# Designs tried in a protein design chat: VH-VL binders against q0aze0. Part 139

Target 1, 268 residues: q0aze0
Amino acid sequence: MKIILVNNRFKENTEKKAQEIAGQLSALNVEVIIDNGLDEPYAGTVDFIMVLGGDGTMLRAARRYGQRAIPVLGVNMGTVGFLSNIEINELAEYLPLILREEYSLEARMMLEVAVFQQQSLLTRVFCLNELLLRSNSPRMLSFALEISGQKLEPYRGDGLIVSTTTGSTAYSLSAGGPIADPQLDAFIVTPVASHIINKRPLVVSPEREISLHLLEEREAIIGIDGQIKMDFGAENRVLIKRAPHPLLMVNLKAKPFFTSIDRSLQRQ
Short names: E, the ipSAE of ESMFold2; O, the ipSAE of OpenDDE; V2, 0.75 times the mean of E and O plus 0.25 times the DockQ between their complexes.

## First folded at step 7 (VH-VL)

Design A6 (framework fv_inotuzumab; at its last look DockQ between E and O 0.57; V2 from the best seeds 0.00; counts 0 for: pae E 4.2 > 2)
Fold by ESMFold2-Fast, scan of step 7:
Structure A6 (fold): chain C 268 residues (1-268), chain A 123 residues (1-123), chain B 112 residues (1-112)
Amino acid sequence: as target 1 above (268 residues)
Amino acid sequence: EVQLVQSGAEVKKPGASVKVSCKASGYTFTDYAIHWVRQAPGQGLEWIGGINTYTGDTTYRRKFQGRVTMTADTSTSTVYMELSSLRSEDTAVYYCARDESYYDWLSGTFDYWGQGTLVTVSS
Amino acid sequence: DVQVTQSPSSLSASVGDRVTITCRSSQSLVYSEGNTYLSWYLHKPGKAPQLLIYDVSNRFSGVPDRFSGSGSGTDFTLTISSLQPEDFATYYCLQATHFPLTFGQGTKVEIK
């Protein structure tokens, strides 16, 4: 068995814990690759991915490895997140189940984002939560939104979010989007501070293609899962569609989504 | 607008503790981590550590571990840094600075800073 | 710890001059997915530091066009194309790819 351990670059204690876990797994004849983000994603075949960290670390793992259709387990390192399944102090208890492949999988849709410049593909990335188009200055954007070739009336405002259902509780929620059951596959299109008061969030089939481009030159940024930023100008276009593979999340322990989000929204 | 406002200057004896506050306003508190950076007289900037205001996680430079504690009060949008067992070498201006976060991910970029708090350690 | 060294440690310049400051790291600052966590700050005595450039080459909101950043891997440069009176200050680079975060020692830009 070959396992990738993914950890957070900023946490010295996470680095030490990854080394400790790697040693424990090696003692059980498991090959371990540590991914701290400094190198290219491991290119070989692997059987399992273990993410040591919070939701942000899981999002990075999903971008790097989510399209490989390999089981991914979130192991929380101190805070309870939405994307982790077990706590680090529970790992020893669940490790025999992991090694025997005795767990269930939950599929979470991902976005495929393609950015173009004058007909040329610049980059293609995948993400689990959302793409954010936003102004990078106090000036509002003017931009075009097309859904499966249907051209909507121009948008004016601070930006737009195209989210998965998993991302419905992230930036989309802050911008007034709906909370969606992550078991559903859908795009959620949420405007950010729209100048047009009747622009509502849209819930769109994941089979559709969404495209965005600026209608006038502005300082704008495309953000991917809050972690990757790309300059976006009037010569650019972005195309968003369902990624070929969902992220396969490991369930070793029941985690109630609705009561967790309800409690989170009531926190003071 | 975005502001980070720190508590006033402190004069302490060697061996004492000091607690400096950093009050945030003009943005969503939990969307940014707060880091602490100091500058001793005649020296450059030195990173001490930071706190993720969403997760509550703290990260400290090793030389300060055991002496520094960072806490965040979400109800008042205030971060505190307490430094104990003070030495003369701890005399410095201490700054708080915000760092865009996304869950446990940090941008590592300090876009807005507090005005600074002078901490003097002398007998 | 990753060492970050700035050069020069100080320089004298006149208004209108082109000023170049270099920042070198002991290890590559490239993070996977193309991220390089290097930023530049301006600091004046009695005032808080101010962000100028983030992620190597991106100007922060409101920062004048005369400031630009470039570089890759271990070698980075801040350029001021035409120095203004308000630019006499100490400049710091910060690496945030490796724990712990480390600043360069600073470059003081003084009036000639």
Scores: ipSAE 0.734, ipTM 0.877, lowest interface PAE 1.3, mean pLDDT 90
Fold by OpenDDE, look of step 9:
Structure A6 (fold): chain C 268 residues (1-268), chain A 123 residues (1-123), chain B 112 residues (1-112)
Amino acid sequence: as target 1 above (268 residues)
Amino acid sequence: EVQLVQSGAEVKKPGASVKVSCKASGYTFTDYAIHWVRQAPGQGLEWIGGINTYTGDTTYRRKFQGRVTMTADTSTSTVYMELSSLRSEDTAVYYCARDESYYDWLSGTFDYWGQGTLVTVSS
Amino acid sequence: DVQVTQSPSSLSASVGDRVTITCRSSQSLVYSEGNTYLSWYLHKPGKAPQLLIYDVSNRFSGVPDRFSGSGSGTDFTLTISSLQPEDFATYYCLQATHFPLTFGQGTKVEIK
């Protein structure tokens, strides 16, 4: 068995714990790779991924490995969030189940985000939570939203969020988007501080494609899961689709989503 | 408008402790981490450490470990840095700086800074 | 620790001049997904430092377009296309890819 341990290098405890766990797993003849983000993602075949940290760490892991159909377990290390399944102090208890591959999987839809310069692809990223288009100035943006070839009325505001249902409890929520059942596959399109008061969040089928571009020569920024940023101008286009593969999240422990919303959101 | 407002200048004796505050406003406090950076006279900027206001986790430069403590008070949107066992070489202007973060992830980009707090350590 | 060296340490220039400051790190600053945590700051005496560029080449909000950042791996550059009176200051690069976070020693841009 081969396992990748993804840690949060900004949290030293996760690095130390990763090393400790690696030692333990090695003693059990499990091959371990520690991924702190400084190297390229491991390209070889792996059987399991443990994410040591919080939701941000999980998002990074998802972007790096989510397209590879590898079970991903979120192991929380003292944080509050939606994406961890067990606590670090529970790992020892569940380790035998992991090694025996006795767990359930929950498929979570991811976004495929493609950014273009005219017709040239600049970058393609898979992400678990959201794509954010926001102004890089105090001025509002004017941008066009197209859904499956249908052109909506121009948006005017600080920005726009296209989120998965997983990401519905993230920035989209802060912007006034709905909380979505993570068992659903859907896009949530949430305006950020729209000038038009009547602009409402949209729930869009995952079978559709979403396109965004600016209508004016202004500077904007594309943000992905709050961790990737890039300049976005009038010459750019962004295309958002459902990722071809979902993230396979490991369920070792029951974690009721709806009963935990209040507790989790109070800390955000 | 994003603002970081720091406490006033401090004068301390060697061996004493100093606690500098950084009050944040104009944004959601827990959405960003706060770092501390200092500049000694005639020197450059030096990173001291940072605190994730969302998780409460801290990270310190090794040379300060054991002497520095960073805390966050969410009720007042204030971050504190306490430096103990002060030495003359600790004389510097201390800055707090906001770090764009996403949950437990930190960007290491300081987009807004406090006005600075002069800490003078002298016998 | 990752060493970050700026060059030059100081320079004299006139308004309208093109100014180039280099930052070299002892290790690659590339992080996951190609992200590079290199940022540039402007600092004037008695004032708070100001963010200019983040992630190598992205201008922070409100920063004039005369400021630009470039580079990759271990070599990075801040360019001021046409120096303005308000640009006389000390500039710092910051790497945050490796812990501890480290600044360059600074580049003081003085009036000629």
Scores: ipSAE 0.732, ipTM 0.900, lowest interface PAE 0.7, mean pLDDT 93
Fold by ESMFold2, look of step 9:
Structure A6 (fold): chain C 268 residues (1-268), chain A 123 residues (1-123), chain B 112 residues (1-112)
Amino acid sequence: as target 1 above (268 residues)
Amino acid sequence: EVQLVQSGAEVKKPGASVKVSCKASGYTFTDYAIHWVRQAPGQGLEWIGGINTYTGDTTYRRKFQGRVTMTADTSTSTVYMELSSLRSEDTAVYYCARDESYYDWLSGTFDYWGQGTLVTVSS
Amino acid sequence: DVQVTQSPSSLSASVGDRVTITCRSSQSLVYSEGNTYLSWYLHKPGKAPQLLIYDVSNRFSGVPDRFSGSGSGTDFTLTISSLQPEDFATYYCLQATHFPLTFGQGTKVEIK
């Protein structure tokens, strides 16, 4: 059995704990690969991914490994978030269940994001929470949103968020979007500081294809899960659709989404 | 309009503690981390640590571990940095700064800064 | 700790001059998906530092286009294409790829 441990490059105690866990697993003849983000993603076959840290660490794991249909367990190491299932001090208790594959899986929709320059594909990336289009200057953006080839009235404002339901409690919420049950598949399209009064958040079928481009020359940025940024200009277009595979999140312990909603509401 | 406003200058004796405040306005306080950076006379900038204003999680540079405490009060949108067991070497201007990253409160992109607080430690 | 060394430590220049400042890291600053957490700040006595450049080459909102950043891996450059009177200051690079966050020692740009 081969497991990837994904950890945070900045939490000093996380590195020591990751090595401690790797030692425990190795004693059980489990091969362990540690991924702190400084190396390329492990390319070989693995059976399980364990994420040590908060939501930011899970986001990176999802982008690196989420399309590989591998179970992913979030382990909280003191950073509160929506994506952990167990606490670090409970790991020894649950480890036998992990090794025997005695757990359930919850599928979480991901976005597939393709960025073009004119007709040419520049990059394709996956996203667990959201894509953000935002201005990279003091000036507002003027941009077009198309949903399955249907053009909406132009947007004007600071930008736009296209979120999964998992991302509904993240940046989308701060921008005025709805909280969505992460067991649903949907896009949530949330304007950021819109000057156009009739631009309300939209909840859109996951079967739709969403396209964005600027209507005038402006300096803009596409952000992916708040962790990857790329320049975006009038020559660019981005295409967003449901990713081929969902993130497969491990459930070992009941963590009802609805009892944790109050944490998200405090961010108003 | 993002602003960070710090408390005023402090004069302290060696061995005392100082608590500097940083009041945020113009944005959702809990969406962004706050870091502290200091500059001693004739020296460059030195990162002290940071706090996630939503969770209260902190990370400190090792030389300050055990002497620094950062806290956040969401009801007043204020971060505090307390430095104990002061020495003459702690004489510096202390700045708070906002980390731009929404999810990774440790990205080190400090887009807005407080005006600075001079802390002087002398007998 | 990752060492970040700026050069020169100081320089004298006239308004209109082109100025370059380098920042060398003891380790690669490349992170996941190619992100490189290197930023540049301007600092005047009695004022707070100001962000100029983030992620190596991205100009912060409102920063004049005479400021540009470049580089990769361990070697980075801030360029001021035509120095203005308000640009006389001390400049710092900051790396945030590795814990702890470390600033360069600073480069003071003085009027000739």
Scores: ipSAE 0.403, ipTM 0.760, lowest interface PAE 4.2, mean pLDDT 88
ESMFold2 (binder alone), look of step 9: mean pLDDT 92; pTM 0.948

Design A7 (framework fv_inotuzumab)
Fold by ESMFold2-Fast, scan of step 7:
Structure A7 (fold): chain C 268 residues (1-268), chain A 123 residues (1-123), chain B 112 residues (1-112)
Amino acid sequence: as target 1 above (268 residues)
Amino acid sequence: EVQLVQSGAEVKKPGASVKVSCKASGYTFTDYAIHWVRQAPGQGLEWIGGINTYTGDTTYRRKFQGRVTMTADTSTSTVYMELSSLRSEDTAVYYCARDESYYDFLSGTFDYWGQGTLVTVSS
Amino acid sequence: DVQVTQSPSSLSASVGDRVTITCRSSQSLVYSEGNTYLSWYLHKPGKAPQLLIYDVSNRFSGVPDRFSGSGSGTDFTLTISSLQPEDFATYYCLQATHFPLTFGQGTKVEIK
């Protein structure tokens, strides 16, 4: 059995814990690869991915490994979050179930994001939460949104978010988007500080293709899950589709989504 | 538009604690992490640590672990850094700075900075 | 900790001069997701530092085009193509690929 432990390169507590867990797993004859994000993703076959940290660490794991159909377990290290299933102090209790493969899986859709410069593909990435287009200056953007070949009236504002339902509680929520049941597959399209009062969040089929480009030269960026940033200019275009494979999230214990989000929002 | 405004200068005795505030305005507070950086007289910039303003999750440079505490108050859009057991070598200008990555709050660039707070530790 | 060394530590220049500052890290700053977390800052006494360049070569909003960044792996350069009076300052690079975040020691650009 081969397990990847994914930890946050900027959190010393997760590095120390990853080493401790790796030692425990090695004693049980499990091969362990530690991924702190600095090296290329492990290219070999693995049986399980354990993410040690908060939602940000899970988002990185999903981008690196989410298209490989490998079970991914989020282990919370004491932060708030929606993507972890168990707490670190519960790991010893659940480890025998993990090793016996006694758990259920939840499929979470992902986005495929392709960025073009003129007609040339610049990059293609996958993400679990969202793509954000935003202004990188005090000037608002003017940009075009096309959904499955349908050209909408131009947008004017600070930007736009294209989110999965998993991402509905992340940037999209901050921008005024709806809270979506994670059991649904959909794109949520949420304007950021739009100056046009009739620009509302849209909930669209995940089978649709979404295209964005600037109508005037502006300083803008696109952000992927808040962790990858790329400059975006008038000669750039981005295409967003449902990714070929969903992320397979491990469910070892029931997490009541709605009560969890209520507790999180009360901290505000 | 975007502003980070810090509390005023402090003079402390060795062994005391200091708590510096950084009040944010002009953006959605919880969408950005806040970091703290200091500069001692005649020295360069030194990173102290950062806080995810949405989760309250913190990370600190090893040198300051056990002496520094960072907290965020979403209701006032304010981040605090408290440094305890002050020594004369803690005399420095302390800056808060914004990083646009609340999912991985140490991803990297400090786009807007507070004006700085001079903390003087003398006996 | 990853060491970040700037060269030179100080230089004297005149308005209109081309200025080059280098930043070298003891380990590669390339992150496997295609990002290199290296940024450059301008700092003047009595003022807060200000961002000039992020992710090696991207100019921050409002930064004059005389400033440019380049490099890869462990070796990075900030160039000021034609120095202006407001550019006399101390310049710092910052690496954010490895924990802890580390600044270079600074390069002071002084009037000749």
Scores: ipSAE 0.345, ipTM 0.726, lowest interface PAE 4.0, mean pLDDT 88

Design A8 (framework fv_inotuzumab)
Fold by ESMFold2-Fast, scan of step 7:
Structure A8 (fold): chain C 268 residues (1-268), chain A 123 residues (1-123), chain B 112 residues (1-112)
Amino acid sequence: as target 1 above (268 residues)
Amino acid sequence: EVQLVQSGAEVKKPGASVKVSCKASGYTFTDYAIHWVRQAPGQGLEWIGGINTYTGDTTYRRKFQGRVTMTADTSTSTVYMELSSLRSEDTAVYYCARDESYYDYISGTFDYWGQGTLVTVSS
Amino acid sequence: DVQVTQSPSSLSASVGDRVTITCRSSQSLVYSEGNTYLSWYLHKPGKAPQLLIYDVSNRFSGVPDRFSGSGSGTDFTLTISSLQPEDFATYYCLQATHFPLTFGQGTKVEIK
């Protein structure tokens, strides 16, 4: 059995814990690859991915490995988050179930994002939560949104978020988007600080294609899961569609989504 | 407009603690992390650590671990950095700075900075 | 810790001069997703540092076109194509690929 441990390199305790867990797994004849983000994603055959950290670490794991149909388990290191299933102090209890493959899987849709420079493909990336188009200056953007070839009236504001249902509790929530059951597959399109009062979040079929481009030359960026940033100008276009494969998230214990979001909203 | 406004200068005795505030305005507080950087007299910039303003999760340079505590108050859009067991070599201007990181990830791109707080440690 | 070294530590220049500052890292700053977390800052006494360049070569909003960044792996440069009076300052590079985040020692650009 081969397991990838994904950790947050900026958290000293997660680095040390990853080494401890790797030692424990090696003692059980499990081969371990540690991915702290510095090297290219491991290209070989992998049976399981264990993410040690918060939601940000899970988002990185999903971008790197989410299209490979490998079970991914989120292990919380003591921070608040929505993408973990067990706490680190519970790992010893659940490790035998992991090694015997005694768990269920939940499929979570992902986005495929293709960025074009003029007429040429510049990059293609996958993400679990969202793509953000935002102004990189004090000036608001003017941009075009097309949904499966249907051109909407121009948007004016600070930007736009195209989110999965998993991403509904992330940046889209901060921008006023709806909370969506992550068991549903849909795109959520949420305006960021729209200067047109009647622009509303849209809930769109995951079979649709979404296209964005600037209508005026402005300084803008495209953000992927809040972690990858790309400059976006009037010569650029982005195409968003459902990724070919969902992320396969491991369930070892009941996922209390609505209870978790309710607690989070009480904090705010 | 984006602004980070810090508390005023402090003079402390060795062994005391200092708590510096950084009040954010002009953006959604929880969408950005806040980091702290200091500059001792005649020295360069030194990174201390940072805080995710949404989760409250922190990361600190090892030499400050156990002496530094960073906290965020979302109701006032304010981040605090408390440094304890002060020594003369902690005399420095302390800056807060906004990082474009979201969730638990650090980008290390500090786009807006507070004006700085001079902390003087003397007997 | 990853060591970041700037060269030169100081230089004298006149308005209109082309100025090049180098930053060298003891380890590669390339992140696996293609990003290189290397940024440049301008700092003047009594003022906060100001972001100039991020991710090696991207100018921050409002930063004049005379500032440009380049480089890869371990070697990076900040270039000011035609120095202006407001550019006399100390410049710092910052690496954020490796923990802990580390600044270069600074390069002071002073009037000739």
Scores: ipSAE 0.564, ipTM 0.804, lowest interface PAE 2.5, mean pLDDT 89

Design A9 (framework fv_inotuzumab)
Fold by ESMFold2-Fast, scan of step 7:
Structure A9 (fold): chain C 268 residues (1-268), chain A 123 residues (1-123), chain B 112 residues (1-112)
Amino acid sequence: as target 1 above (268 residues)
Amino acid sequence: EVQLVQSGAEVKKPGASVKVSCKASGYTFTDYAIHWVRQAPGQGLEWIGGINTYTGDTTYRRKFQGRVTMTADTSTSTVYMELSSLRSEDTAVYYCARDESYYDYFSGTFDYWGQGTLVTVSS
Amino acid sequence: DVQVTQSPSSLSASVGDRVTITCRSSQSLVYSEGNTYLSWYLHKPGKAPQLLIYDVSNRFSGVPDRFSGSGSGTDFTLTISSLQPEDFATYYCLQATHFPLTFGQGTKVEIK
């Protein structure tokens, strides 16, 4: 069996724990690859991915490995978050179940983001939470949104978020979007500080294609899961659609989404 | 507009503690991390650490571990940095700075800065 | 710790001069997702530092186009194509690829 341990390069605690877990797994004849984000993703075949950290570390793992149909387990290291299933102090209890493949999988849709310059593809990335289009200056953006060939009236404001239901509790929530049941597959389209007061968040079918482009030259960026930034100008177009494969999240322990979000909102 | 406003200058005796505040406005507080950077007289900039304002999770440079504590109060959009067991070499201007990041991942791009707080440690 | 070294440590220049400052890291700053977390800051006495360039070559909002950044891997440069009076300052690079975040020692640009 081959397992990737994904950890956060800015937390020595997770680095030490990854090494400790790798030693334990090696003693059980499990081959371990440690991914702290600095190197290219491991290219070989892998049976399981264990993410040691908070939601940010899980988002990185999802971008790197989410399209490979490999089980991914989030192990919380004490941070507030929604993407972990077990706590680090519970790992020893659940490790035998992991090794015997005795767990259920929850499929979470991902976004495929393709950025074009005219008709040329510049880059293609996948993400679990969202794409953010935002102004990179004090000046508001003027931009066009098209959903499955339907051109909406122009947007004016600071930007727009296109989110998965998993991402509904991330940046989309902060921008006024709805909290969505992660069991649902949908895009959530949330305006950021819209100058047009009747622009509302939209919930659309995940079979839709969403495209964005600027109507005037402005300094703008697109952000992926809050971790990747790319310049976006009037020569650019972004196309967003459902990724070919969902992230397969390991469920070892019942996680009550609604009570978790309710507690989180009270703590804020 | 985006602003980070810090508390005023402090004069402390060796061994004391200092708590500096950084109040944010003009953006959604929990969408950005806040870092602390200092400059001692005649020295360059030195990164101390940062806090994820959404999770409260912190990361500190090792030389400050055990002496520094960063906290965030979301109700007032304010980050605090407390430095204990002050020494004369802690005399510096302390800056807070905003970093566009989520969760436990820092971009290390400090786009807006507080005005600075002079902390003088002298007997 | 990843060491970040700037050169020169100081230079004298006149208004209108082309100024180039280099920043070298002891390890590659390339992150596997295509980002290189290297930024440049301008700092004047009595004022807060100001972001000039982020992710090697991207100019921050409001920064004049005379400022440009370039480089890859371990070698980076900040160029000021035609120095203006307000540009006499100390410049710092910052790497954020490796923990802990480390600044260069600074380059002071002084009037000739």
Scores: ipSAE 0.390, ipTM 0.722, lowest interface PAE 3.3, mean pLDDT 88

